# VHH binders against Protein DOG1-like 4 (DOGL4): the designs that were tried, part 29

Target 1, 232 residues: Protein DOG1-like 4 (DOGL4), of Arabidopsis thaliana (Mouse-ear cress) (q84jc2)
Amino acid sequence: MSKMRNLVEEKFLEFYESWVIQLELYLHQLLIAHNNNTMSETELRHLISKLTTHHKAYYTAKWAAIREDVLAFFGSVWLNPLENACSWLTGWKPSMVFRMVDRLRKSRVVLVEAQVKKLEELRVKTKFDEQKIEREMERYQVAMADRKMVELARLGCHVGGESVMVVEAAVRGLSMGLEKMVKAADCVRLKTLKGILDILTPPQCVEFLAAAATFQVQLRRWGNRRHYVTHS
Below, E stands for the ipSAE of ESMFold2; O stands for the ipSAE of OpenDDE; V2 stands for 0.75 times the mean of E and O plus 0.25 times the DockQ between their complexes.

## First folded at step 21 (VHH; framework vhh_6qgx_2)

Design g15 (from u06 with A50V D62Y T102D; at its last look DockQ between E and O 0.04; V2 from the best seeds 0.00; counts 0 for: pae O 8.0 > 2, placed apart)
Fold by ESMFold2, look of step 21:
Structure g15 (fold): chain B 232 residues (1-232), chain A 124 residues (1-124)
Amino acid sequence: as target 1 above (232 residues)
Amino acid sequence: QVQLVESGGGLVQAGGSLRLSCAASGFTFSRYAMAWFRRAPGKEREFVAVISGSGGSTFYTYSVKGRFTISRDHAKNTVSLQMNSLRPEDTAVYYCAARTWDSGSYFDSEYDYWGQGTRVTVSA
């Protein structure tokens, strides 16, 4: 039977649909700015600031929603199966964003050696933080397999109200653990984004943000197109 | 066979109102996001507003936010654009468009079906 959407999922789906359309509007502006030279440096900085504010708004909304239902972000109803399959802890994998940076290094816009050094340092730091989160997730998964948790699951089959309270406490603990890990991953994402934008010049930031937004939009379009073909 | 037919255009004084309507046929209306685009004389076609297939999500370009309201009626298979506080710069041919997905897009290239347009003229 098909899964019904809960209130958190329904509300965030509406938010996300609007958020993506706004991202597409900004992508259009980024492409205009990239393809012509009529925008001043201050205008470029304002556009970059709008993009960063837009991403921060996403996380503000997300963190409010995960407080209510973190599981909604594991296999999200507002994402297609391809988008969900590409997720690392409910979002893009921070270390993979450097593929967009590598795209800049292939463009006609040359990175200065000081920028290359700083970007490599950031990439290493990002990977290190990513690995720390993966180790924490492993610890969490091991704790779920702990004999106490398995014993509580068995008790839920044979004992009434007291067993329910113990199981509910354990499930609440699992949800809190997942929420912490998701927020930690999101913090790495935000730090990585800010770090990259601080290192790049405004024109380079526009190119980077355009590449990143293009990838996000294309992944969504690609996943939807394949789904439509199989069911239409 | 998909058809989109706009109506409700005309001449109006600045500050006035118009309601555009788009009758849709030949597809399952509720599965498609519906949008309005416009083309002013001498300009390229631009995004105005979009409503999701379910009707739960809307998005408006900055210049019309607060003045225009997009809505849809699943029983009548229509999408409407209520345009209030009209300005001379709103003068354009307005096009109804449908996307084969339930979420909307800012880009006109994402819309598979288009109406012929209805002309709106706002006099100073």
Scores: ipSAE 0.591, ipTM 0.862, lowest interface PAE 1.8, mean pLDDT 85
Fold by OpenDDE, look of step 21:
Structure g15 (fold): chain B 232 residues (1-232), chain A 124 residues (1-124)
Amino acid sequence: as target 1 above (232 residues)
Amino acid sequence: QVQLVESGGGLVQAGGSLRLSCAASGFTFSRYAMAWFRRAPGKEREFVAVISGSGGSTFYTYSVKGRFTISRDHAKNTVSLQMNSLRPEDTAVYYCAARTWDSGSYFDSEYDYWGQGTRVTVSA
């Protein structure tokens, strides 16, 4: 199934492949740190910082790419069907990470009352933000059948230079709206991640990040096995 | 003085094999992850493979997976890259690099020490 990929897709595919490789390397470090408990607080903080920087790099690249073609991220070719199925507005759903935190709490992670309270507050806030975005997205989706789309449909029946320009302008307008939505979602992701990491101790952060990275990597592996997807 | 000295480069036909070696000195070898990078003509330097300080973990760029194998010898303070099924696109100067923390990185900026490189040319 040779899907024609545009330049943005190709470039981001390459980036993402590399990014995932680095994530796996960091995952290995996280697991070592978690299992051996031999690292100092300073070392743990350093590792956490590397991971946070890595995640920031992803969004930097993403935002650069979506400026060029946000539609590339709606049907991301660098993800397998399973990964795509688990995607919420071109990424992970922010509220999902609290499930991971809950799992940690059931394991070896002991959270103090103050942490629990803060996490719950963050959870509520995150959920609220998600819902707000969802409502906005819904509004946008409903509005997609507006005069611009009608115009696109109309112009699609006619071939002409001027018509092409109008179509391009209309598509650009739609893309700008989508870009805004994606960025809003990403902001919630970043805020949520930062919020969690600010609440957790360094050892807890390492465990959390390890769990998150594991989930992401495994999801990719599982999806690839099921669908025989190659990202080359 | 820290030194990384690559060897084993040369001209090989497509489908052929080469083994690169990097001799390390001037630092505690076992505490460093060792990596191979390459720079093709007109291209930026790119990650190829990395092995952890202990040798227990290896990672490869996608394009070389299944073809290249990175290994290290603690007794000799060497890291090697066995390259099989070579392709013209593998033509590059290959660099050995060392990184602290016993862990690898995809990014060249994360590595502390570099060799001078060895040239690999794969002919069609």
Scores: ipSAE 0.013, ipTM 0.308, lowest interface PAE 8.0, mean pLDDT 87
ESMFold2 (binder alone), look of step 21: mean pLDDT 86; pTM 0.888

Design g16 (from r13 with A50V Y62F; at its last look DockQ between E and O 0.02; V2 from the best seeds 0.00; counts 0 for: pae E 9.5 > 2, placed apart)
Fold by ESMFold2, look of step 21:
Structure g16 (fold): chain B 232 residues (1-232), chain A 124 residues (1-124)
Amino acid sequence: as target 1 above (232 residues)
Amino acid sequence: QVQLVESGGGLVQAGGSLRLSCAASGFTFSRYAMAWFRRAPGKEREFVAVISRSGGSTFYTFSVKGRFTISRDHAKNTVSLQMNSLRPEDTAVYYCAARTWDSGSYFDSEYDYWGQGTRVTVSA
């Protein structure tokens, strides 16, 4: 029958569609800047600042929405199935962004030794922070599974409204734990992004941001084309 | 046969308003998202606005947000673009486009059907 979409999902769908279109438009500006040798450092820093502000606006909106419904961000209605399949704790995996940096280094981007050392330090810290979050998520999942098994046994012996209230309390506890883990993952994402942009020169930042935006936009386009083709 | 026919273009002074209309025929209008694109002299075609199949969601390029409004009328099979506070930089041929996806996109390659365009000239 008809699909119900709650207020959080509808509001964030509208936000995200606009946010991605704006990202596409910034990508156009990044590509122009990449090919224009006459842009001043001030102009490049302004464009980088616009991209940084755009990403911060995403997390501001996301964190407000998560307070209302964190589960909406696991299997999101505003993402196609390909985008959802590529998610790690409701977003891109922080350590994977260094594959983009590695690709740029192998192409025509030249990094000095001091930058390379700082990037390797950031990569190690990012991976460590990721693994810490993964261990916490595993412990949370195990604890919830163990508690659920005990509660299911007890609920099998009991009838009525007490079982509903125990389930509702467990769901509330799950949501609070998930919100904390999602925010922790988002903080690693923001710190990794800022760290990379602080190490790179403005022209290198433009190239990095262009590559990242291209990947995100193409993932959306490819997933939408697949959805369109299979629907027709 | 699918047809999209734009109308409402013309000459207007800066700060003025125009309303473009696009009449759709030859397909089930309610199954398509509708968009406006524009091509300025000597430039490539660029995205302006899109409205979902139901009309419930709209998206705009940054330079027109707050000045332009896209709307659709399912009874008349039309999509409209209300353009306020026009600037000389808005001078272009405006094209109506249709696609089956509700998602917004900057890329014109995602649109299945196109009109012939209507010219808008904004004088200083």
Scores: ipSAE 0.011, ipTM 0.379, lowest interface PAE 9.5, mean pLDDT 81
Fold by OpenDDE, look of step 21:
Structure g16 (fold): chain B 232 residues (1-232), chain A 124 residues (1-124)
Amino acid sequence: as target 1 above (232 residues)
Amino acid sequence: QVQLVESGGGLVQAGGSLRLSCAASGFTFSRYAMAWFRRAPGKEREFVAVISRSGGSTFYTFSVKGRFTISRDHAKNTVSLQMNSLRPEDTAVYYCAARTWDSGSYFDSEYDYWGQGTRVTVSA
């Protein structure tokens, strides 16, 4: 059974498809840069900046969309089931990127002691922020069950025009809380990404971004292979 | 009857060189990007290098960059890995792999075909 999409879902689907295509193009450039020792630091920084800007564009679009319908991002139709399963509060889990950094280190990316220390500090901070958000989410979910869900259940017993309006208001209230949580999570994502890029050298940043982009693209491919997804 | 057959492995001293070869058969070689992976003792299989279908693009894992060179011969349906300045940490079973997607991948699950592997041992 095909899920009926609303306008927000349709618009964001179109955006995301284009955004992913551009990401793949950047991935190609990152791979070239990684293997090209002739690229200057300035050129590398420029490439890194392009990627950073690209990611920022995603969140700009996302935040615009969630103002209209945050629920669209809980069960994102533009993602396959695998991608959705790997999502934490409508996106990648911030602490996951440190796994990528660890992988780079295992691949003998040479980090100086100062970088290692800073990365560890960032790791701790990121984890702390994640936990804080998780606690807030738990609190929200409990509160929702105690108040909002009871209210909705009560309203469900009466079907009428006025009842519909009340239900809509209740859902909006729930959505507002969810929007706050999503924004908080996104902030942690952006801070974590920025933190990592500030610690790494330009060549290391290219390696990291290449790995991250590869992971994202591959996750999408794996999911699409396992699950038939029609996005158009 | 797809086959990838690796050869060229052996024992070499640190600082030495080896050239691995992989002979492909049973599929249209020109439609596949070719890659090398390796599995060290007690470790998971990891990406080493990839070459595009046309041969125009290559990508290497960071630890082998500058030391290893991947190439392919369309006439012979072979892919090679020239390994220079070998280190003990390069000791592994090396695997040849093929994928239809022209881009490189760190993930072995994206490759369609695999060889049996050839063992490379680098002594200190």
Scores: ipSAE 0.015, ipTM 0.283, lowest interface PAE 7.9, mean pLDDT 87
ESMFold2 (binder alone), look of step 21: mean pLDDT 86; pTM 0.890

